# VHH binders against E3 ubiquitin-protein ligase UPL5 (UPL5): the designs that were tried, part 20

Target 1, 342 residues: E3 ubiquitin-protein ligase UPL5 (UPL5), of Arabidopsis thaliana (Mouse-ear cress) (q9su29r532to873)
Amino acid sequence: SPEALHGGLFMEFKNEEATGPGVLREWFYLVCQEIFNPKNTLFLRSADDFRRFSPNPASKVDPLHPDFFEFTGRVIALALMHKVQVGVLFDRVFFLQLAGLKISLEDIKDTDRIMYNSCKQILEMDPEFFDSNAGLGLTFVLETEELGKRDTIELCPDGKLKAVNSKNRKQYVDLLIERRFATPILEQVKQFSRGFTDMLSHSVPPRSFFKRLYLEDLDGMLRGGENPISIDDWKAHTEYNGFKETDRQIDWFWKILKKMTEEEQRSILFFWTSNKFVPVEGFRGLSSKLYIYRLYEANDRLPLSHTCFYRLCIPRYPTITLMEQRLRLIAQDHVSSSFGKW
Key: E = the ipSAE of ESMFold2; O = the ipSAE of OpenDDE; V2 = 0.75 times the mean of E and O plus 0.25 times the DockQ between their complexes.

## First folded at step 4 (VHH)

Design u7 (from c13 with A33W; framework vhh_brivekimig_d4; at its last look DockQ between E and O 0.01; V2 from the best seeds 0.00; counts 0 for: pae E 16.6 > 2, placed apart)
Fold by ESMFold2-Fast, scan of step 4:
Structure u7 (fold): chain B 342 residues (1-342), chain A 123 residues (1-123)
Amino acid sequence: as target 1 above (342 residues)
Amino acid sequence: EVQLVESGGGVVQPGGSLRLSCAASGFTFSDYWMSWVRQAPGKGPEWVSSISGSGGDTLYADSVKGRFTISRDNSKNTLYLQMNSLRPEDTALYYCARETVYDESGYLTFDYSSQGTLVTVSS
């Protein structure tokens, strides 16, 4: 019968939705929030940009850390393949190591500003003054503190006996940077790359992937653009089901959205799509167009969303005032992240 | 008022092709997502494919992906399903459906034809 067929269609459609992109996007976000949680020993926040992460050298005390980094590489590769924003950014030093590139002095400015300033001073000091002060007493060693114990690492054979002078100070700085930033996380980078490779085409090794990008390109892929949202671009990539573009409720919707703060607009976007940021290329970069569906309920009902298909469901509100009230309720961060999403 | 009339079904051999059509009337065709749903003998209904009002987005069930192509001609109010590389398991009554509204439980509601068109893939 028509009624039996209709019921069965909903069941099969819901089964498809359970494995859909919206469920996938929420999973990646939650998993990455756990992986990059500073309370775990896997990653550290960058000192001068707390949005960015690099592997924790101390993670090696956990014998399972290779498995965790391999898993993280798989998760990031899958997120990139599915164009999912995970909400975390990589430190420049970590990015360069994934690309197989040498870390320069300028690359550590945001990672360790104090070391950057010290190394710059060493390189820029007058040669005669530097040499007359016995290279500030420096030798080719790196002083470290591991697990509360102070250790001395030689940067080259017999480094404890090799004085830094005006003729070798560039080599000293280069070796110091490599030993402090690259060497301590070499194993973590290797395991991450192993996991990342598992998810890529055999024709695209991890170093080739990262080497083709600037850090800012990767930022856009992992977190999206930080530019203000273009409501005109949003509207241009939105279609309707059960409404006409010329309907008064649709005109009201775009007027309300345009009057909202940037934070409120991002909350609406998150409610609608499970993405907080627009791709760097704009709404064209989303996996599909956005849709406004009619919701068959009382005229004062809160909107619902089906994020797997970028669908926002709204009733035919009788007034612009009521629509604005309902949209502002779902625009609150705690509401948009947990209420009325499918 | 809303009418959906399917046609194009028939008997084909495995590996063959068929093109289904659905003539829509009683509503503004270009304002709605349209779907194809099938029901095999003795089994429940299975969603096959959907297309946006503009035709810009399409969705396919994994079982038909790469073999079936959904399309529409909004000037003729007609929905199509091009079925290639047909298999015995594609044997079913095929229904044209209009996606309408989400209900209060968050389920998408469909308007569909009561008749359908029969596709039989037989050696």
Scores: ipSAE 0.423, ipTM 0.809, lowest interface PAE 2.1, mean pLDDT 82
Fold by OpenDDE, look of step 5:
Structure u7 (fold): chain B 342 residues (1-342), chain A 123 residues (1-123)
Amino acid sequence: as target 1 above (342 residues)
Amino acid sequence: EVQLVESGGGVVQPGGSLRLSCAASGFTFSDYWMSWVRQAPGKGPEWVSSISGSGGDTLYADSVKGRFTISRDNSKNTLYLQMNSLRPEDTALYYCARETVYDESGYLTFDYSSQGTLVTVSS
């Protein structure tokens, strides 16, 4: 029940004994990765920015799509409540719809340049010229072509009979944009909002929540910082137990991380903390400092982590080469985390 | 020489409260994570709570979460455990311990611990 979810989530992975906040964070990430996987066709990558997602209008073909969007709304709400950056960015139009805001012509400038330019020309054309040319023969309809099938959608009652002119062209463009960009995902937005609301207090409608944010704010909440991970900031927020800061292994560790790709660095962070992304404020925005602990003996073992505690346990590797090999292995394949074994 | 001396144990009724203290000496107290561990009669040791050197981070076992509060005063080299809403199952010998490394099996180890203070929760 929604009420039960409000009380907190306890997540367990199959064949793992780990429980707690680390597990929860990992769950959010994995679930979102699956939900927003383009292969699942629930969401599409935005045309203007492939990092951003919008509901797939075609998702209606799946009879379970309402449940999926509701579920997605719940998951996103919960992620926000738990301050987990899941690494998802929403499309501007999708965001505006969630906020209950009107989509303007400027909002689609990068999404559909052709339509933007066409609408811009319609609006900026000399009124006398426009009217003398019968409004370019336009009526209040949207013509669509899908899979070779042409369809005409009326933008208003009897739109086919309503000519566009210099006086009503603004209304025409507004309706055109709404029908083209807002209407196709209206149901998904409603379903998402319903799920989202279920996780919020009954006193806060989802529209109110999104209306209070700029898109960049939401980006920061869901994705965290856009900047590359700062190794210096990472290091500054890491403490050591069983190692001295001056130990060669610690020096090696950070040198190796610095050489890694951003993807590899994020994988290490995820392994370490179950966070894939860093808050907008950097590592200081995390709930805890990070800790490197010495794993006693077994100098050839892989590192292990206690993600709930932000503890990375590293053997006292004898060579930098061995350390690098082991860390890169972790970066390639996430190994199960531990949660405070005693 | 590293020394850890605990105090504050005693007999309390269910629902009662106790505050344990652990005085540390012989090392830079603020550089180490400190833990409370307890051992009930007939049972093995159970980790209770941990606190970072600075005191900024705290960890709790699920069994005590919301009831116990770990804290420290580095100026006094003292570790504390505030225990509220005590239950009979909380009856145990409580130790303060200095955290060190994880062993080869991935378990947290301690290099020093106190003698223990007895906490008895009974009606």
Scores: ipSAE 0.309, ipTM 0.723, lowest interface PAE 1.3, mean pLDDT 88
Fold by ESMFold2, look of step 5:
Structure u7 (fold): chain B 342 residues (1-342), chain A 123 residues (1-123)
Amino acid sequence: as target 1 above (342 residues)
Amino acid sequence: EVQLVESGGGVVQPGGSLRLSCAASGFTFSDYWMSWVRQAPGKGPEWVSSISGSGGDTLYADSVKGRFTISRDNSKNTLYLQMNSLRPEDTALYYCARETVYDESGYLTFDYSSQGTLVTVSS
């Protein structure tokens, strides 16, 4: 329970002189493993960076969630004080909230790419064109949907009446981002900060501590090891449907994957599973085995995936060259913007 | 000599629709993946959509998925882009491009493109 863990933490610090460094590190690791366990629904992993965590806005359904977040703040503060690497990373928005800093458009890039792209286009649109279109009909509101219910939230006083134009679109985007990404976790951030403060002296408030850091600095302090992708481990945790493990297509697949760059391999993993990074313990740390299914349609089709079941569907490609071409297509994050080869 | 010629651009109000066409000549059209690329005023090129030589596989940028539909008619050597629910942010010069082999990094490259047709979404 959180109270039992909190009591144990205080007991260890009170009697720290009797406890060796290895016992303290193991204790912090076990506690953080439990706190950040996805089954407990206190934290969510970021969609585009599986290593990073943010408070779950829905955690408020548990009456004890304030106590859990306060306890987590205490644990993290103590881990930082003792320079214990606990193997978790924070989402950029959560970090900025702890630092008391404004959330910008670039800060949500890995949190919500659809919103990022939409806001980026609003800001980059030609000013004359934007104003000629009445600011795309936008006003200072945010439309939300929770449990099928749609709500309209004003971003400022009289927001429903305030039109967006080229002069105020930056303000609009800033308010939209804050209301969409920062406000929903405000209570959790507040409780975390209270617990953090309890373990640090009053001379080092949470905002002062985090404000002096870049996210990369905090990552270094809390970092778990970043595992290179082992193709042999990947293969060992993959099963097949419609193919035999000894089929030439399966041999081709792993050969192609092995010669891809690590970035390309992570893109394939993400396409397959929605996980861009492998856990520290390797593929056994994923929630299930991976699957390659035969796609019985045309032999030249692109792969498909059903990421919630870790299923990659490929046709029986007639050549290794065709398979490689199709796999490299799905590994691309974007088409080259240079077109300098024209 | 490879040639790609577009048509179908114009001015349309928000929420409207347009259909772009790209006529291909000088190569075996059905052998190549084809793409639509757009370039908004003052911006760099942005990939929009791609379609396989047979027409059986399609890819879309997240910004257009569900609103745009790429298609081809190999008997007419013509590539199409059906654009629905158009927004002012879709305003751009749209052009078609022929895909070539991957480079050594694995990124798609284009060896031929058309001049482009302007799509303007405004009231």
Scores: ipSAE 0.000, ipTM 0.164, lowest interface PAE 16.6, mean pLDDT 76
ESMFold2 (binder alone), look of step 5: mean pLDDT 80; pTM 0.793

Design v10 (from g9, 15 letters changed; framework vhh_8emy_2)
Fold by ESMFold2-Fast, scan of step 4:
Structure v10 (fold): chain B 342 residues (1-342), chain A 122 residues (1-122)
Amino acid sequence: as target 1 above (342 residues)
Amino acid sequence: QVQLQESGGGLVQPGSSLRLSCAASGFTFSSYGMHWVRQAPGKGPEWVSSISGSGGSTNYATSVKGRFSISRDNPSKTLYLQMNSLRPEDSAVYYCAAHYGSGTFYKPFDYRGQGTQVTVSS
């Protein structure tokens, strides 16, 4: 069941407090992959931006969903406190509800493009045309399908009898957006906020936290920045074990990374750390320094990584050509996702 | 990607019948209400008919009420417009449009280029 899975992860979390930062980062990665897995019905991907998530209204079929959303709030708060990038993005509508802000038409543009364009057309149609065509037959109702049941919801008293016209269409659109996007996930938002607040020191209300941010700021905290990676900054935050910084192999390593495309550099970063993006403040924003460890095995083997500890393990390659060949191989997207990575 | 494909238009005599179809893909068809909108040359678009996601509610423009019938088949993801007692005034390009529930409508000219042409002439 979903509870059995999350119960086990929660017990691992309690033990983790004594185990150190590398194991903690692996736990966050595993937990977030499970929470934001569409098969678990807690969250849905945004229709027009599959990187973004919002609570699933249908999660209420499981009476334990409030506990799962509270747990998720705790996990996200803890990740933010420890500067752990969890690799998920929130839908704008969910973000605004966490901030306690009203959802406007512009806010649903990337959440539901069809509805955005439809509502925009309703508001932008010539008033005379709109009214002469019986308001397109619209009334103050919303049709929903929840829990396998189809229903008609009145947006206001006697909404089935209230025609939409050029004078009331703005009110109609406002009520439609509220009922479609805000109302169906109120409980999920409430429970997430409870867990988030409980985890923050001093029980700071989550609305205070989220109100001070733009969505882009939260994106940066949860995923990292989209700016090109500074190799000089990366090098400045890297330490060595089994190599001296002055070793020719270390000089070759940084020269090879500088010559790589941005896509290749992000693949190397992912292989090394399980993150494709650098914090907005740069490598100093990572929860620990990065490390290059020497392998004392065959001097032509592929790199290995232990991503929880930000360790990249390489042998003392005899030539720059061989090192470049090996690094480019792990920079391939399908290889860097799992091969040689603990 | 949302795709709506209209078909069934043609040249017919006044008093004839014609059935239009609209095949939908890229969204959960049964969760969306549907519209038929028409546009004749030199005129603005005119809303013709709407149907709720369940098919339980239908509405018609006064100009077509009693002559046209809107229906849908959710398993096949298809919308229909049965047009009876056609008049020269019904000549237009007919577009289908999706809307969320009964309250949302999108303009076919922003998402479709072709529609299906209906010409009623002697």
Scores: ipSAE 0.000, ipTM 0.310, lowest interface PAE 16.0, mean pLDDT 79

Design v11 (framework vhh_7b18_3)
Fold by ESMFold2-Fast, scan of step 4:
Structure v11 (fold): chain B 342 residues (1-342), chain A 121 residues (1-121)
Amino acid sequence: as target 1 above (342 residues)
Amino acid sequence: QVQLVETGGGLVQPGGSLRLSCAASGFTFSSYGMGWARQVPGKGLEWVSYISSGGRTEYQDSVKGRFTISRDNAKSTVYLQMNSLKPEDTAVYYCAKHYGSGTFYKPFDYWGQGTQVTVSS
């Protein structure tokens, strides 16, 4: 209950004989670290920003997940009431669902670029060309394919038999986005909202609260200060394949990275991982260690990356000057967002 | 540049079989869904079969149970095994590349030159 949650928090403060803001902030931080721990299946980190979280659709495997999401709603509401910055941020889709707003195509651009591009193509094709290519085979279904499992979800009754055409393609795209991003977390959003409401005045429903904000406003309420990237922490969570840690090229790499501006460092991180920001807890918060792989090709080649595996591939550059030139080139925004990434 | 080259068409008697092959190049074959479509003389283009990057298959009702789509990612090739052929199956058959991996249903973005299949006595 709200009363029981307030009582527990008060008892912890009383037992530690601390009334300072630092103790309150630490308690919320530790509780949120446990709730948003990727290992407990409640939340997933956003692919585009390691600081952001969205409910895990797979959380339904745990029959207690409704209680956990309700509790999370209570904790976040309590933190906001006490103006405590808990150091976790919400994914845009989760934020929109809390606000009761429809997820638009533009809202998924950074979440799923492949789906964004595909849906944009469907909507932008010339109507006559789209309809004359009846052989495109589009119907009102969502095909999902995961390791060892394939499913077809109908977006409407008899969706498998309903062809997509120039007159219904907007409805098709809208239903695809809803089924892919909104529907899988509906129960989690509902339970979070219940807990959130129970902690706030009955005069302020959750949808009303979140509708009054841009995502960036909520970020300011929840975020701790933005910290510079720790190169020492980055290095401590990096392993090597085809290089020894003692190799001169590896020493050069970390020296160059340490000399770079914060913006250049974030561009290197983005090229390597598809993320510009480090989790609040540091590199230990990433889903995997980072890897520097040796590229067995031309010694002057630009770096490559496999972002889903946190792999940066570089050749054995013959000089520190050449390595620095190549790394600074991929640190440019237009290069790091498109060149050499898979 | 994306290229799709179909082979295996020809003349067959009703009840016969043919295997069509499509050799793909210019893209990462294993990452994309592939399909087959056909154009019957005097009619529009109609979709025949689809296979996702992971091997999930779909068929037009009129060919279901008679045609089988498959892929060989090592050879960058998609196949259409056509059994129990009928005169109504006479058409130009086109190999097609999906816009994406096939995780979501998406339109095709590239088509081959086509290969003629004629079912006649």
Scores: ipSAE 0.000, ipTM 0.106, lowest interface PAE 22.8, mean pLDDT 77

Design v12 (framework vhh_8pnl_2)
Fold by ESMFold2-Fast, scan of step 4:
Structure v12 (fold): chain B 342 residues (1-342), chain A 121 residues (1-121)
Amino acid sequence: as target 1 above (342 residues)
Amino acid sequence: QGQLVESGGGLVQPGGSLRLSCADAGFTFSSYGMAWYRQAPGKERELVARISSGGSTNYADFVKGRFTISRDNAKSTLYLQMNSLKPEDTAMYYCAKHYGSGTFYKPFDYWGQGTRVTVSA
């Protein structure tokens, strides 16, 4: 069950304190994989940026959803404290609600570009033209549909009878945005904030933490920076098992990586660590060193990885040409595999 | 934005299969929820299946287990795999591009012209 799964992951977390950071990263991987799994109905991907998540309003059908969102808040706080990249981004609307801020039209631009454009058109249309076209037939209602069944939510008293016109369209847009994006997830936001605060202590309210950040700052904490990867920094934070740093295969590895495109380098990083992005402070921001392990099996085999332990496993390839072929293949396969789709 | 173009309809015997496709010539496919509707002669248009921009799916009870909706954002194409077809599935099938899962902003909803599916011996 979900309860049994969360209990098991908590037990593993206590075991991680004794065994080191690799087990901790495996925990966050497993927990986040379940929390942000679309099948669990806790979170939805943003319409215009599938990297970003916000709480699913439908999650309230499950009577355990408050416990799940409180747990999620705790997990995210712990990940931030332990410098673990969870690999997900939060939707701007969710971020602003965690900060205790009102949602404006500009704030939904990347959350829902179509609604942003529609609302902007409504507000910017010539007043005389808007009124002569009966406010495009709009009234103070939000229409919803579930499997063909239509439902109507009034944005104000007698909203079904109140036409949108040039004098009230700003009020209409403000109410529409609040009802569409903020109101449906209030409980989820509240429970997440409880869990998050519980981990940070009572002296640091969640609104204080999030209100001090830009969304881009939180992105960097949760996923990492988008600056080009420094191969020299990567090499400086990599250790070897079964190879010496002076081995020709290790020299070949770094030369190949340095010749790769940024996209290829990020694919190799993702294969190795399950993350495409480096912490904003560079590889020193990772919770542990990266490792290249020697495989003693066939010298032409594909690389393997243990992502939670930051281990890339390769055989002692006989030529630079073969190594390059194998590295480029895992870079390509990673882009097309379900492993890279989350 | 462009025109939604359905294809893949035709005549099939009971128990057969068809795969419908809907190509969006526009630039906002990945941002929209997509749906398949059908309309038999003299009846109201009814929802068959829908898929959100995030990939969540909903099916009408009368097609659960038989039909599968899917999308390919790279190709800007929506699909409906129809298995175990019944004479009752005979209808014009319409592709729809909706803002979210709701019916608000009807001026910004897009509909295709439909593709005919006939299930008979």
Scores: ipSAE 0.000, ipTM 0.091, lowest interface PAE 22.1, mean pLDDT 78

Design v13 (framework vhh_etentamig_d1)
Fold by ESMFold2-Fast, scan of step 4:
Structure v13 (fold): chain B 342 residues (1-342), chain A 121 residues (1-121)
Amino acid sequence: as target 1 above (342 residues)
Amino acid sequence: EVQLLESGGGLVQPGGSLRLSCAASGFTFSSYGMSWVRQAPGKGPEWVSGISGSGGSTYYADSVKGRFTISRDNSKNTLYLQMNSLRAEDTAVYYCAKHYGSTFYKPFDYRGQGTLVTVSS
């Protein structure tokens, strides 16, 4: 997370504003790989749903983190404006903070299932039992553990002296959730919102934008829908370079795809486009058509792809059996995630 | 006071099964949720599964969902984890944990000594 690295990305952003849709998609791919890489301390994968990202509270140790989050807000706004799928999902808590909404117990169910279950236990315990056991010794504090050392955060004035009981446990849970999930990322949310607003018209503030959506709507915009992939729709939005639509290799390609499992089809889509999901309106919702390019190299070569331009490159395979073998190989998770993609 | 004692770990081949047990004492077992947490060598702790005090609700990490089953016998003060279709990635020390505090980093007031599960061919 050095300033020089972020400065480089920002300069690329300024250059790409002048270059058009295909180069813009490549820019989004590179920038999002950097932003949403957990190793870079900006975002963390949600503990209970590894598909989703939330700001890393520890990002505050880097004095440049406000600039990084403002930049991220600009990137996401620009992606939404150009209908570019960035391939990431936001954690529900992050989404609700962007919408300016209060976080409830039910909202953390998929964010932190252990804490959700613990809070449910506190609220559902028999009142007489809870009180006779001094609220399980709980007080209005959030306890954290770092390197084996405990730290305590008071949820309210004199929280260390305020016992949790059957009459105040709802308030305790509400304050605990706010301090654990909302408060630690307030600055990151604020800076993201600033960047988002700067790219979007000031007439539509970020809270208004996000407040009008369900999380699933945002998921569809950022990643795509979860419905089964229509191979016929996929074919209808695919063009060819170096092949004719009537070529036997093209007929084989679509027959092989139709025989694949949904998981394999999503892996092929990911290899081809860097996204496993199609827009909710289908392939017409993509920012461009897909392309199958002929490779003028060895006829048994593995497929290659340039994901930002939706290009899948294959040689003129001599048999359907060889093509199927090569396509199934790239459909494997460990191969499709990096090999042959750029 | 509060005591949690895990057992049932051992060496098993990939695809095999193991059943872990946790004997609890020093508290009213049925009044508290329980969890299994694991820690692989050189890695941080990972929550595996949780169960409500009554046993009516169960929860699983995506990495184990469909393969592991958490259960409890409140008459015996015992928590169980049935582990099926074991993978090398499941190799870890498995800890039984009592839900007492609602802290994110440590939502449990106590965990046991752990039991080692090694999955190797």
Scores: ipSAE 0.000, ipTM 0.107, lowest interface PAE 20.4, mean pLDDT 78

Design v14 (framework vhh_etentamig_d1)
Fold by ESMFold2-Fast, scan of step 4:
Structure v14 (fold): chain B 342 residues (1-342), chain A 123 residues (1-123)
Amino acid sequence: as target 1 above (342 residues)
Amino acid sequence: EVQLLESGGGLVQPGGSLRLSCAASGFTFSSYGMSWVRQAPGKGPEWVSGISGSGGSTYYADSVKGRFTISRDNSKNTLYLQMNSLRAEDTAVYYCAKHYGSSGTFYKPFDYRGQGTLVTVSS
């Protein structure tokens, strides 16, 4: 609860520091479960990977948020010292900020796929078309939404008056990424780093610690590797509308999924749910069951999805070959993130 | 509510032709530029062609210049792409895209895109 984070849990942690022996795995799990609970406004889940967390810019509404981020830094340092896997992963952007590294376009690919695709299109457009077509209307501004409030932020002095063109679009993208991801959580990163450093007793500064690692190395320390997706578990948590479980198309669907690579399966899951990874407890850990809905339109149509309802919409494909072609097309990572979802 | 509905895709032999259409609704069609964007299997999106709101200016990627023609009918709220001399490398899902104006997010060059129509060029 929020009360536990504001009082009792923080005090229990300080008592544990004072009394000395290694903290139990169960304690770290409970503490991190409370800190990273979405009901506490300290951290946000990554859009593409619900296992990953980044500081919430809106946390600054609570005047005690610096203390909470310092506490979190202490907890993570202590877990790493004792080699405890806490079941929490960091967003790539947060990881890079802890390492003191610049966030590039490639770094936000999994953090914000929609923004990644949009920025990539801006950079790859034909220069002549980009400069001649006033209909694009891009200026050096970022539109943000915090606590339900929409705001427009200038990326540079007089950014509202500065048009984006083929000569400055790289600078535009760089400033956009910095303002969107790095700047809003600068204080939170600073306080986390302070707590982390203090707990390590100058053994390893945060910047040096995180800079020596790939994100995958840190993942191994905090949670371990990715677990394979159980297609049987996926099927057991899927219901049908417009199809019967015994329909040949449904049998084909699960057969195709089983023979797909792990990467393809994760892309299908992402297209369907906007999540690439299954909860540690399996599909029962999702907020809802998954649904396959029949489309009563062209029998060769690409699948559609309504990710907020975990709904995958497919027509009654006439052959397994056609279904496989359509599913493999949407299973391509960049395809599953950029169209057919709504 | 902005809606874009593409049609006209299909299987065609190399050297053949196809005409794509996009029916637009939910906005003042003549006030916005429109584009065609394609995505080939295993590749990122590629801008193909663009047209001004009035239809007075047209633009093409070098890969399609001389083969493709973009046009629009503002009285019918419809965008077209005439594709001639099709090649295997033109195989892609083709999307109708509305150019963004003062509304929407400022880093998106297109503030709306349709569901696409598949074009397969194969012998």
Scores: ipSAE 0.000, ipTM 0.327, lowest interface PAE 13.1, mean pLDDT 77

